# Designs tried in a protein design chat: VH-VL binders against p78833. Part 20

Target 1, 198 residues: p78833
Amino acid sequence: MSFPASTHVYIAKIIGKKGEGDKILDLLSKVNEHVLKSEPFTKTYYFARDAKNPDYIFGLELYDSKEVLENSHKTSNPFLAFANYLTSTHAPLAEPLQLLNFKVVDGHLDKDNLGPDAKDYVLYTEYTGDSATLKQQLTVNPKADTSLIIHSLDDPSLYAVVTRYSKSGIEPGPAEISGATSVSQQVIYSGVGFLNRP
Below, E stands for the ipSAE of ESMFold2; O stands for the ipSAE of OpenDDE; V2 stands for 0.75 times the mean of E and O plus 0.25 times the DockQ between their complexes.

## First folded at step 17 (VH-VL; framework fv_patritumab)

Design N3 (at its last look DockQ between E and O 0.78; V2 from the best seeds 0.00; counts 0 for: pae O 12.0 > 2)
Fold by ESMFold2, look of step 17:
Structure N3 (fold): chain C 198 residues (1-198), chain A 119 residues (1-119), chain B 113 residues (1-113)
Amino acid sequence: as target 1 above (198 residues)
Amino acid sequence: QVQLQQWGAGLLKPSETLSLTCAVYGGSFSGYYWSWIRQPPGKGLEWIGEIYHRGSTNYNPSLKSRVTISVETSKNQFSLKLSSVTAADTAVYYCARGDTLWGDYFDYWGRGTLVTVSS
Amino acid sequence: DIEMTQSPDSLAVSLGERATINCRSSQSVLYSSNNKNYLAWYQQNPGQPPKLLIYWASTRESGVPDRFSGSGSGTDFTLTISSLQAEDVAVYYCQQYYEYPLTFGQGTKVEIK
């Protein structure tokens, strides 16, 4: 469950226009195939749909370093095909692509190596507040199948937490942190990607 | 200072449903887990279950077939129902606040309500 | 379920002496990555609800006197009262919050000798 210090976390928020979710995920499925075959440095490559809108895609990606993300993953042919579709004259996005860079603070991704499932409860929460306070107050929950705490590389006031319960019926909301604000998004595993390499 | 005030019927007959309510004052209701814990006279503590302010629950498996915990967020209240009670359910029942950070240690407790189930 | 076993069941200690209470869990409650033990201690005075003393095995709750300390890791934990006072006559409970269901030890009664 430990993460090397160089681990780079990438959160992707892909807001597709009505009807675009399936195509976006199909292209990501091809990237995932390449990741599994050719990118041992990609440790997590997980894609889900927003629980309320199936055309909004959430991505959680972990790389051995920012260098391999920028120089190897983003330069691969399947990734370039996906990226070119998103910026094409089809204009498949309803909002600009959001790509967020984080460092792991603490946690685990797939406690019992069960793999992701569409019936998992998954919550992504962003917290904004005093960095020292957030670091102290955000604590791993060992009872969760995923409990990942990450800190933004671009905004020191921003932390995020990914929480997952697999097939348990447990659906906790975000922790309320004194002096911080939060925004949460429930997501549903899309069938594309993995949490731990198989 | 956070305070938990609890109330409900203290004397029940076998097969009745235990119903208790806990109201939260002097602090935030949102962002916490809220638990019920009981203590038979002269004995130790048993965790019954918890509820997050938005309604998700975790119950002790020993009781879960008979337990319902609910929230009324507009009133900063949560409640316990325990169906089909017997004399074995005689205990002091406490409401308590769980830790803010997914942990479940209890920093504030209600005063307790003795519930007696006649034999 | 993680069973929590305390020893002794009761303890008589003279005023000003050290009281030591042990708690053993049937499984580890240590999350090794953050090195935190998900264990708490409570004091329950007669006729009162439990009061939180210690969390994360060794962190004293605000307002708890310095004479109370917690130690241990993994499966073996200790609550120490360095100099027993009259108001410390109570039952003490350990509690794990590592795994559902949450469970308490059976209690240790501390009395004046």
Scores: ipSAE 0.023, ipTM 0.631, lowest interface PAE 8.0, mean pLDDT 89
Fold by OpenDDE, look of step 17:
Formats: structure tokens, C-alpha cells, sequence
Structure N3 (fold): chain C 198 residues (1-198), chain A 119 residues (1-119), chain B 113 residues (1-113)
């Protein structure tokens, strides 16, 4: 699979206070409804929970361009409601919100159109190191339903890999690249969002 | 240099359980897939299964029901158990290291352990 | 399972001559997105474990002599020894790692004519 050069990947790391995960996901669900209905430019809007911390919400978003993210998605009423909650006096966040910008290097999303499932094995791994080395060494896994290699637009030394195996698939660990450091996070589909749509 | 040392019983009776262990020296255990591969005398190679240092496993469906691969990361070791052995399980068993990425080609191998199943 | 079939089963070649071993997979091991072939070649001497020669169909492992080369794409692959040496007498195996289970060819025995 190929992605248009304009494709923008948005990674959201939301760490809520204890017990806040459900509320966050409820709001994201409403945003997702809007995305499905009114944002055809959103290719992926997928949210998962950290395998160990249910209040740690991971978001994978793909847009046709950064412009539609900034000028359409982020200006929608459901998104604004969500954003307002995160910054409200309720203070639902345990740590500062992380919003990361990436470009697609290579890969595929839900190649068999299975859709996301809570039983999927999903791994998000960030690699830090020499850009040329990482770009050359990171390899898409054709055995995975989703295997996405992305390069940070914020930090040229940062790459990430999103790997998903279906509930009936394999569950391998992340690759290790010599000369690079990596941090992996296993996540579980929250029930909110989609990986790909026609 | 990475070195794989393997050991275990080489003579079994039918219905017994094969047990082999592989220890990794001279390199990182983490970040690799570790496999067991066997070769019957005078025949080709058969991949048995693999394990990641975290414990995730993949098995050959032909052997899945009888195979258990485990890991002890603290010792840089991983093991193979094959239950209910028959004469068909007679082979040289190798432990091997997979690549660091998604490809499972094997760059380092143990010397092999001949396991003979005989009544 | 992806079945790997090598040809010939045995090959006798004169010293200094070219040896060619073929490997066919029952389905493509080329991933279209990255244009990589998930195919490796091994050399095995008697009483020794296999030794990795080639991976990604055409990349030589470190320390492997230049006379060894891998080519091909999709379902058809070739290991070539440009000038056979005495130490090259061995059994050679291809292996796919495109999908599980990992599978090997049946092997090709290379001998000196």
C-alpha cells in the first residue's frame, strides 16, 4: 500500500487520572461519530488503551493533510468539547497531553479490512536514533494486519512503528535496531474509532 | 561474538517429553526472536517455533499441540519441550537467533543436539 | 504453508565453474509495499549447523565470499556460486520468512565434478 505524500499522521498520548479513561473515551466516541459522518478526509481515527493502564489512551489518526486536521477536525464542536474537558478545571489529566506529528514512511493499515477488535495485539514502538539508519532498517511486516512505519515531523531522530495482529494472529515483540533506542507500548482497542475505511 | 550453547537429553523413549535448553552468550538476548529448528538425519530443516524475549511465541502448526517454548530472560536462555515423542521426532535440534526486525532468517546457530527416539 | 522447492536436488560442478541453484516458492514472498523478498539462503556442511549466506534474496551476510550471490523475486530465486571452490561442497537451503510457518527448501547438494 501507498499513502499520499500529504498524509498526516497524528499520535495522541492521553494520560488521564485514575478512573478518567472511560470519560475520555466517551468524549472521543462522540468525536468519532462526527468523524464518520462529516470528516471524509480522516482515514484513520483509532483509539486504544495501554495494556497496563486503562487511563492511558493512545490515539492513531491519519488525515489527508495537516490542513484538514488543523482547520476542520480541530474546529469541530465535538472536538472542542473534548479539548475543553481535557483543559477544564476538573483537571482530568495526570500528565501533559502529548500530540505528535508524523509522516508515513511505509506500511499498510488493516490490509484485510477486518476492522479493529479488542482482542487484537497492537504494539506502538518509538525508535530514536540516526534517521538514515532507522529509515533503512525499519521494515514493514507483511504478516501483520497493520504495519505502519512513521517518521516524526517534530523530531527527525524519532520514528515509530504501529503493528497490529488480528485476534487470530501472532503476537511478536518489537524489533530492536542496533544503535537505536526503542520504547514500546502494547495497547488494546478501546472500542472507539477505526483503522481504515473505504 | 554471539554464541548459542544448547544442551539436553539425547536419548528418549516413545511418549516421553523432549527437553532442550539454549543459552545465549556474547550478545543481547532482548530484541531478538529465538527459534528451534530440527533436522532429521539425512533430511531437510523444519522450523519448530520461536519466542521473543518477552515470551510471545509462534509455533509451527504441525507441532503446535506438542510444543512449548519458554524463555528465562534473566539467564538469557530459552527452552524447548516436545511432548509425546515418536521415532519421527528423531532429529538434530538447533537453536537459532532470528533477525532484529520482522524477518526470521537465522544468523547464529547452536551446534545442534541429536535427539534419538527409540524403544 | 508456503512450500519451498529447490532444483536440482544435487549438482556436480567442476572447480572454478559456475554453480546455480534454484528455489521456487508456492506463493510470492515479495512484499509489494517495500519491494523486499523475504527469502534467505544457507550453506550447511556435514555435522555443522546451517550458515546464513543471503537474506532479503540478494543481500550477502557479512563474511560471505563475493562468489556467492542471490537473485530473483516473487516466487523464483537463484543462488549462484560464480566460481566453485573446494570448500563450497555442501548442502544449500533456501528459506522463506514471509509468513508463518517458516519453511525451508529440501536442500541441494553441491559436489565437485
Amino acid sequence: as target 1 above (198 residues)
Amino acid sequence: QVQLQQWGAGLLKPSETLSLTCAVYGGSFSGYYWSWIRQPPGKGLEWIGEIYHRGSTNYNPSLKSRVTISVETSKNQFSLKLSSVTAADTAVYYCARGDTLWGDYFDYWGRGTLVTVSS
Amino acid sequence: DIEMTQSPDSLAVSLGERATINCRSSQSVLYSSNNKNYLAWYQQNPGQPPKLLIYWASTRESGVPDRFSGSGSGTDFTLTISSLQAEDVAVYYCQQYYEYPLTFGQGTKVEIK
Scores: ipSAE 0.000, ipTM 0.548, lowest interface PAE 12.0, mean pLDDT 91
ESMFold2 (binder alone), look of step 17: mean pLDDT 93; pTM 0.955

Design N4 (at its last look DockQ between E and O 0.05; V2 from the best seeds 0.00; counts 0 for: pae E 3.7 > 2, placed apart)
Fold by ESMFold2, look of step 17:
Structure N4 (fold): chain C 198 residues (1-198), chain A 119 residues (1-119), chain B 113 residues (1-113)
Amino acid sequence: as target 1 above (198 residues)
Amino acid sequence: QVQLQQWGAGLLKPSETLSLTCAVYGGSFSGYYWSWIRQPPGKGLEWIGEIYHRGSTNYNPSLKSRVTISVETSKNQFSLKLSSVTAADTAVYYCARGDALWGDYFDYWGRGTLVTVSS
Amino acid sequence: DIEMTQSPDSLAVSLGERATINCRSSQDVLYSSNNKNYLAWYQQNPGQPPKLLIYWASTRESGVPDRFSGSGSGTDFTLTISSLQAEDVAVYYCQQYYDYPLTFGQGTKVEIK
């Protein structure tokens, strides 16, 4: 599979206060219902919990373009309800919402079209270093059910990789790349969202 | 120059457990996949499995029920255990370094250890 | 499992002449978006471990002589030794790393004619 050049990737880091993860996911479930029904331009809308803290929510979102993200997705009623909750006086977040903008370098999202599962092993890794070196060294892993390489639109030195195995017993660690630093996060599919549109 | 040194028992009886160790010198242990590969006398190569330096494993499904690969990162070592051996497990066993990112191809190999299972 | 089949099982080539070894995979090992073939070639001298020659089907490993080259794409691959030397007498293996389990061809023995 290839991605159109205009594909816009969002990585969402939603750091909920203790006990807030379920409500955040409940609202995202309603957004996901709207995405499936009304947003053919949203190709991936995947939400997971941090493996160590269930109130930290990770999002992987792919849109046909930045325009449809800003003008169509972010203006929908279910999204606005979700956004209003996050900024409400209830103050459900321990840290401000972090939204990272990327473009696709290479990869695939669901090799055998199996759909995401809570038993999947999923690793998100950010690499910071020389852009040319990272682009050259980060290579797609065809053995993985997800192998996605993305490059930040805001920080030229930042790349990220999403790796997923649906097979039991496969847990890839982050590769170490000479001259780069990395931060990794294992996440667990929440039951909300999809990798490929059904 | 990366070097892999292997050791372990070379003669086993049926039903015993094969146990081999590989130590890595002259290079980084971290950030690589480490594999075991075997070659029966006069035959080709069979990939047994791999381990990432932090302990994540992937095994050949044909051997998965009998195979355990482990790491001792503080010593730059990884090991193979193969339970319930038979004469069919007689082979030269190699340890090898996989590509730094995904363990795809093997750029450094141990010298091999012949393991003979008496029939 | 991706099965790797080499041909011929053995070949004899005159010193200084071209040796050609074929490898066929049971399924495609090309990742189309990066145009890389996940295929490697190894040389194994008697009593020695395999030695990496080529990866990504055509990229020569450091220190491997220019007479070794790899070609092909998809399911059909070729290792060529353009001018056979005495030290090239060995068994050669192809290996795919496109999907688990990692698998090797059965080997091709190259001899001086």
Scores: ipSAE 0.402, ipTM 0.804, lowest interface PAE 3.7, mean pLDDT 91
Fold by OpenDDE, look of step 17:
Structure N4 (fold): chain C 198 residues (1-198), chain A 119 residues (1-119), chain B 113 residues (1-113)
Amino acid sequence: as target 1 above (198 residues)
Amino acid sequence: QVQLQQWGAGLLKPSETLSLTCAVYGGSFSGYYWSWIRQPPGKGLEWIGEIYHRGSTNYNPSLKSRVTISVETSKNQFSLKLSSVTAADTAVYYCARGDALWGDYFDYWGRGTLVTVSS
Amino acid sequence: DIEMTQSPDSLAVSLGERATINCRSSQDVLYSSNNKNYLAWYQQNPGQPPKLLIYWASTRESGVPDRFSGSGSGTDFTLTISSLQAEDVAVYYCQQYYDYPLTFGQGTKVEIK
């Protein structure tokens, strides 16, 4: 595996009120600028929008450790500004913010170094079931530019898979795992963030 | 200071199930990985597996089929079960704390429990 | 699995002299993104659990004497005891935590000559 055991995966699910998606992404763009300049410990900071709901923002974040997430990234001024907006009197959220913690099981990110694009087919799928079965049955797709399998630190029965086909017309569905339930979300790159960097 | 206290049966017959428990005192149970590590007499260390305080586990593939690690967060305890033991499972078993924030190096250890498998 | 190999298996050193233990990993344990080596060193006395000495290859754990130091990067690492003391007689282990499963070296026994 190309990821150290300490790698921390952070999944953000932000559901804004109607029309709030752009403002949310604008603030995240400012955070991203800070990440690029001042957070070398952030391997991935990728934000996409739900294919059907532009106000549903999906975030994939990978950090060298949970420590840098909690004590560096989340303490940065741009992040605090973003967090303050989400909790402001304006109340931009339609649903409570979901911040999920994962560890990497297997996979790769942007293996061809193409970078993210709005034309990419990107699928996020959550699996719930027997942990041993899911861990065994979920496999990395070598044909995908990005194929990441992650296991929840918050719920041992929860796994997730992020699959990206770069600028391709391939739109495969999620793998079916016997005895497990799955929920998939197709997302479109928002223009904010990156999948990988040297 | 953080202290790990462990207990369980130290004498087993072949095919029985090893069962050990580790309790954590003097520190936070949350935010860490909790591991089991064993050491056969006169030999080196083998990592068995770990569990996060919320229940996520990682196991050594060499033992995965026989190992179950569980957690009781409300008691600050985690446990090890190793099924179908043989003489090869005779070892001192340690519980240890791993850093979930940085990495799985082990800064606190239990005193160890000798488990002998003998017919 | 990442295999950890220590050398020598045993070492006899006079009191006050330098002790050097080497550890080699079968795979690079340096993470390019953060430039950290996912390598730790432990000391184990008879009848006791291992004690953490060094992590991130060169960071000394709190309470560990200054005479203990860790160095190296990538696949080759060294634990050095600058001036061996009587209480340093023990078995020392390296350990990688770069990838699962976590693995240890076979150990190096340090004795007084």
Scores: ipSAE 0.032, ipTM 0.654, lowest interface PAE 3.2, mean pLDDT 91
ESMFold2 (binder alone), look of step 17: mean pLDDT 93; pTM 0.956

## First folded at step 18 (VH-VL; framework fv_patritumab)

Design O1 (at its last look DockQ between E and O 0.64; V2 from the best seeds 0.00; counts 0 for: pae E 2.8 > 2)
Fold by ESMFold2, look of step 18:
Structure O1 (fold): chain C 198 residues (1-198), chain A 119 residues (1-119), chain B 113 residues (1-113)
Amino acid sequence: as target 1 above (198 residues)
Amino acid sequence: QVQLQQWGAGLLKPSETLSLTCAVYGGSFSKYYWSWIRQPPGKGLEWIGEIYHSGSTNYNPSLKSRVTISVETSKNQFSLKLSSVTAADTAVYYCARGNPLWGDYFDYWGRGTLVTVSS
Amino acid sequence: DIEMTQSPDSLAVSLGERATINCRSSQSVLYSSNNKNYLAWYQQNPGQPPKLLIYWASTRESGVPDRFSGSGSGTDFTLTISSLQAEDVAVYYCQQYYDYPLTFGQGTKVEIK
């Protein structure tokens, strides 16, 4: 239930043009194969589609450190092929790639080690407000199979929560935090990636 | 002030379907979990299940095969159906609001509806 | 399922004296990294719905008299009424919200001795 202090959390928001989601995920599946075989330092590599738009891809990635993300993951051949596609003259993205850097505050990723499933209900919520208040008021939900609280490395006012129920049909609501604003995104596991290393 | 009002038939015959409705007044219906909880006469409390305004449900496994909880969000109402009732289903049935964060504990309760299943 | 067991089933206490109710869970309801116990207490007066008293094992709900206090951690919890009043004659329930299904203790009836 503890995370090493050096744990680096990476949230990827990949807004594909109409029809691009499958190709983006196909390339990510090749990166995932390399991650599983060669990257013991990549502890989570999870990709999902936005529940309303299947071409919008959401990524949750956990690395032992920022150093291994930058120097080992981002230098692999499958990653370079993926990155080159995203920046190619084909221009597959409708919006610039958004990559967010966080540290773990508290929580768990797959408490019963059940693995991700397309029937999971998964909600990603960003909170903006007073940092001390958010840290105090955001609580782990032990009933959820994922309940991860993360704090932005770039914006002290920004926290995020990932909540997942693997029981299908359970929908966590956004937590109400007095004095903060929030935005939420429901995502559906794409079949690419993992929460805990198999 | 949040208020929960319940109604439904209080006397049933074996094999009938229990049907109760709860209306929510004086607060937000969205962004909360809504639960049904029952109490057989002279006995303790049993959580039946919960629903979110989207229609998503979670049921007590002990009752799951017979239970349906549903919402009518436009009217701020949620309902319980329990099929194939027997005398063992005789209880006071409560609707309740789960707390705003995760629906963990219940801060507002309806007055309860006694449902009796005849022999 | 997390089974919640209360003791005693019934308790008779003189007016103005201390009442103590124990609740044990079959599994820990403590989330170790935040040190929070996912446990609540309810009071049910005769003919009324339950009323929330305590959550997080020891936090009083707004409007609950300070004679009610909760303590304990992990698997063992206590509700204490420091000076019993006539209106405190009720059945008291503990409830865990650590895991589904949500479960209650069987209840402890508190009476005037």
Scores: ipSAE 0.464, ipTM 0.814, lowest interface PAE 2.8, mean pLDDT 90
Fold by OpenDDE, look of step 18:
Structure O1 (fold): chain C 198 residues (1-198), chain A 119 residues (1-119), chain B 113 residues (1-113)
Amino acid sequence: as target 1 above (198 residues)
Amino acid sequence: QVQLQQWGAGLLKPSETLSLTCAVYGGSFSKYYWSWIRQPPGKGLEWIGEIYHSGSTNYNPSLKSRVTISVETSKNQFSLKLSSVTAADTAVYYCARGNPLWGDYFDYWGRGTLVTVSS
Amino acid sequence: DIEMTQSPDSLAVSLGERATINCRSSQSVLYSSNNKNYLAWYQQNPGQPPKLLIYWASTRESGVPDRFSGSGSGTDFTLTISSLQAEDVAVYYCQQYYDYPLTFGQGTKVEIK
């Protein structure tokens, strides 16, 4: 199934200082509660930790439109509390916050509705190269529970792929694309958020 | 150019363990899926299983209980073990490289190793 | 398991004539998300490993002659050799890679009539 053209994908890369990961996730948990209760326009609100750095929080978010992200989600009290913490005098971030905007090219999320789990293998890969080449060569993996291809709205040369195998132990590497560079990140579900609404 | 070279014992007795190794030259081992496929004399092809760079495996259910595929990344090699062999396991065994774009079609193959199981 | 069935089991064709091999899958190998068919074709000569000819049902592998073409979608696929050459005498296999376990057709032997 194809995603509606209006679907907006939001990738958050939050790198906290040592020990800040838990606090960040606690706040995001509160946001998630609000999302579940009050934001039907939020299709995915999934947060994971970097496999190598527990204070590096990765977020995958899907919205019905960019408009609801900007005018509804980002205006909610729990989100504002979270945002205020990140910009507070406490200065919890080790690196500047990265918020990336994407559109869905192709793929599926949690196709068997198993829900997220810390035992899942989840790989996020960014490809940089010729847009036409990447668009042509990148393909979804029907054998994966989650296989999502997204195109950056900020950089036309940037694509990304999210691959998830649910509790299977399968850990495939990223595809090699001629003429493109790639950077991969393995992430572990933090316990906060969902791939599809429960 | 990518080349797959395979080797192992070609003659076994029943109940013994088949052991084959495939070495990969001229390519990036970590960016592909690696499979074993066998072909009994005069018959078709049967997929045995595959291994990823991480060591994760996927086996054909028909052989899962007897098959072990392993990887030695430092040597760009992967191996097949098939336990408790019978005459039915007599076949040419191939190692092959899978599609790097999450589709398991095979673009490079080893030359094959005939393994005969006889009493 | 997805069962792959080829037809015919053997085919004799005159030189320069068209050869047609069919492959049917027990389940669709078309993925609705990307509209791609996870189907490949191979050529195998005696004493040699299979050689990839076609993938994604209709895309020719590099170096494969133009006389080879793949068509079909869903559950029914066809490999066509537009003008049979002497070197085309071989066994041909279809293979699905839509789901595990990966499976092959039983093969079709192509001979010169």
Scores: ipSAE 0.281, ipTM 0.774, lowest interface PAE 2.6, mean pLDDT 93
ESMFold2 (binder alone), look of step 18: mean pLDDT 93; pTM 0.954

Design O2 (at its last look DockQ between E and O 0.51; V2 from the best seeds 0.00; counts 0 for: pae E 5.3 > 2)
Fold by ESMFold2, look of step 18:
Structure O2 (fold): chain C 198 residues (1-198), chain A 119 residues (1-119), chain B 113 residues (1-113)
Amino acid sequence: as target 1 above (198 residues)
Amino acid sequence: QVQLQQWGAGLLKPSETLSLTCAVYGGSFSKYYWSWIRQPPGKGLEWIGEIYHSGSTNYNPSLKSRVTISVETSKNQFSLKLSSVTAADTAVYYCARGDALWGDYFDYWGRGTLVTVSS
Amino acid sequence: DIEMTQSPDSLAVSLGERATINCRSSQSVLYSSNNKNYLAWYQQNPGQPPKLLIYWASTRESGVPDRFSGSGSGTDFTLTISSLQAEDVAVYYCQQYYDYPLTFGQGTKVEIK
């Protein structure tokens, strides 16, 4: 359950215009096919829909290093097709693509190697506050199927947590941390991607 | 500070349904799991189950067939029903607060309700 | 289920002396990535609900006197009361929160000798 120190995490926030979610996911499914076949360095490539708006796509991506992400993943033909669609004159996004850079602090992605499921409860929470306090107070829950704590590479005050329960009816909200603010987003697995390589 | 107050009938006959309610004062109701835990006279503690404010539950497998925990979020209350009781269900029943994200250790407890099932 | 076994079932300790309570889990409650043990200790005075003393095996809850300390890792844990006071006469329980169902030790009764 340890992560190499070089592990690079992306959180993708893809805010599609009304009706664009399916096309965005179709393109991502083709990227995922390439990732499975040709990118052993891509350890997680997981996409979900926002629970409130199905055209808002959430991505969780783990790479062995920033180098392989920049030099190999981002240069693949399926990725370029996806990126070109997002920046095309069709203008499918309601907001610019957000790609947030993190390193792993602690946790696990798929405790029992059961794979993601649309029935999973998944919560993504961003915490902003004192970095030392957040590092001390954010704690893994071993009973969760996913419990991942990540720290921004661009903003020292920003941490995030991904929590997933594969069992029906377990839906914890975000914890409050003294002196920190938080924003949470529930997401639903889209059928595109994986948490551990199959 | 957080306070848990509990109530319900204390004397039952075999085959009846145990019903207890816990009201939560202070603190956030929506940030935690809310548990029921029981203690037979002179014995240890047994976790019965928990509920989140959304209605989501987890039950001890040993009791799952007879247990229902429910929530009334507008009142900050949650309840326990245990069906088909026997003398073995005689215990002090506690409500308690646990953290759903970081771990279920119980930092606040109700005072307990003794439930006696006649033999 | 993770079975929690305490030792001894009871002990008598003179006022001001050290009390030691052991707890063993049937499987590890250590999350090795963060080196944290998902183990709590409770005190239960007669006629009262349990009171949280320690979580993560060694972290003292706020308001708990310094004479209470927890130690151990993996499957073996200890609660120590460094200088027993009259108000410490109680039953003490360990509890794991590593996996469902949540389980408690059988309890250890501490009395004045």
Scores: ipSAE 0.196, ipTM 0.704, lowest interface PAE 5.3, mean pLDDT 90
Fold by OpenDDE, look of step 18:
Structure O2 (fold): chain C 198 residues (1-198), chain A 119 residues (1-119), chain B 113 residues (1-113)
Amino acid sequence: as target 1 above (198 residues)
Amino acid sequence: QVQLQQWGAGLLKPSETLSLTCAVYGGSFSKYYWSWIRQPPGKGLEWIGEIYHSGSTNYNPSLKSRVTISVETSKNQFSLKLSSVTAADTAVYYCARGDALWGDYFDYWGRGTLVTVSS
Amino acid sequence: DIEMTQSPDSLAVSLGERATINCRSSQSVLYSSNNKNYLAWYQQNPGQPPKLLIYWASTRESGVPDRFSGSGSGTDFTLTISSLQAEDVAVYYCQQYYDYPLTFGQGTKVEIK
């Protein structure tokens, strides 16, 4: 399994104020409907809640290219409605919005086509360190339903790994790399979005 | 140099609980998965399960209902409990280190502990 | 479960001659994304734990003599001892770590003819 070289990975970190998570997800749900109907270039549009903070929304998005993200997805009416809400006078965010750009290094998504589930174990880990070292040492886990290694287009020293196990009770910890720092986030599928198109 | 030292009771009666502990010296405990593997006399190797320093575990389905692996990170130790033992559980039990990055091949092993189950 | 089957069960080879051990997996342990085979080989002496020889099917562990080599891909793998030495008398195991549960071959006993 391989990804086209043009594949663009978009990571969204949306931290809402207390109680804002539901509204954010409602809007994203509308965007998702549009994505399913009108955006064949969107391979993955997956949103989850932080396991510790229900108002912290994590997004994993894969597009055929950065161009379609910028010129098509971000120009859609549902997306604009969502974006306008985040920047509205209501000020629903507790922290500034983080939008990160990545490319695929290696891996797979939902290899058994089981679809997302709230009972899944999903871990997002960011590694910061020497690029050559990280590239060499990070490996895909074929035992996981999802094991995706991505490299930041914004920071060459930043890599990330997305690991998902289906409802199996398997919860592996993140690998530690000498000379690199790591931050992990466990997330729970929100019910909004997909890993692969249904 | 990494060294694994293991200990526990070597003689059990049927229905008792096997209990072994493995201590890790000379290495980073948090960078690896730690496994238990057993070998009946004159037979091959069977993987029992593994644990990460966070407490995350994976078990062999054949033993899952009876196996509990735990970790004490502050001591760089992990333990195996196998309940309701029978003669079939007689084996040399090994603790071993698996690479969290490169996969679950085992580069360091304990010396093994013979556990005999007899009436 | 991925079943690992070794052949032969026992092998007698003269000193200085080539020893060949085969290992077959019931399903492929090659990951297409990174083109790596999740296969390891071990040597076990009597009364000792197994010793890692090869990982990723063909990468030799540090300190392992160059007479040991691993080859193969997918479902069929081979451990070769190019020139058998007296100290090589042991039982050898293959092991997959492609999927849970981790599984070993039944072992191959290598003896001097």
Scores: ipSAE 0.070, ipTM 0.690, lowest interface PAE 3.3, mean pLDDT 93
ESMFold2 (binder alone), look of step 18: mean pLDDT 93; pTM 0.957

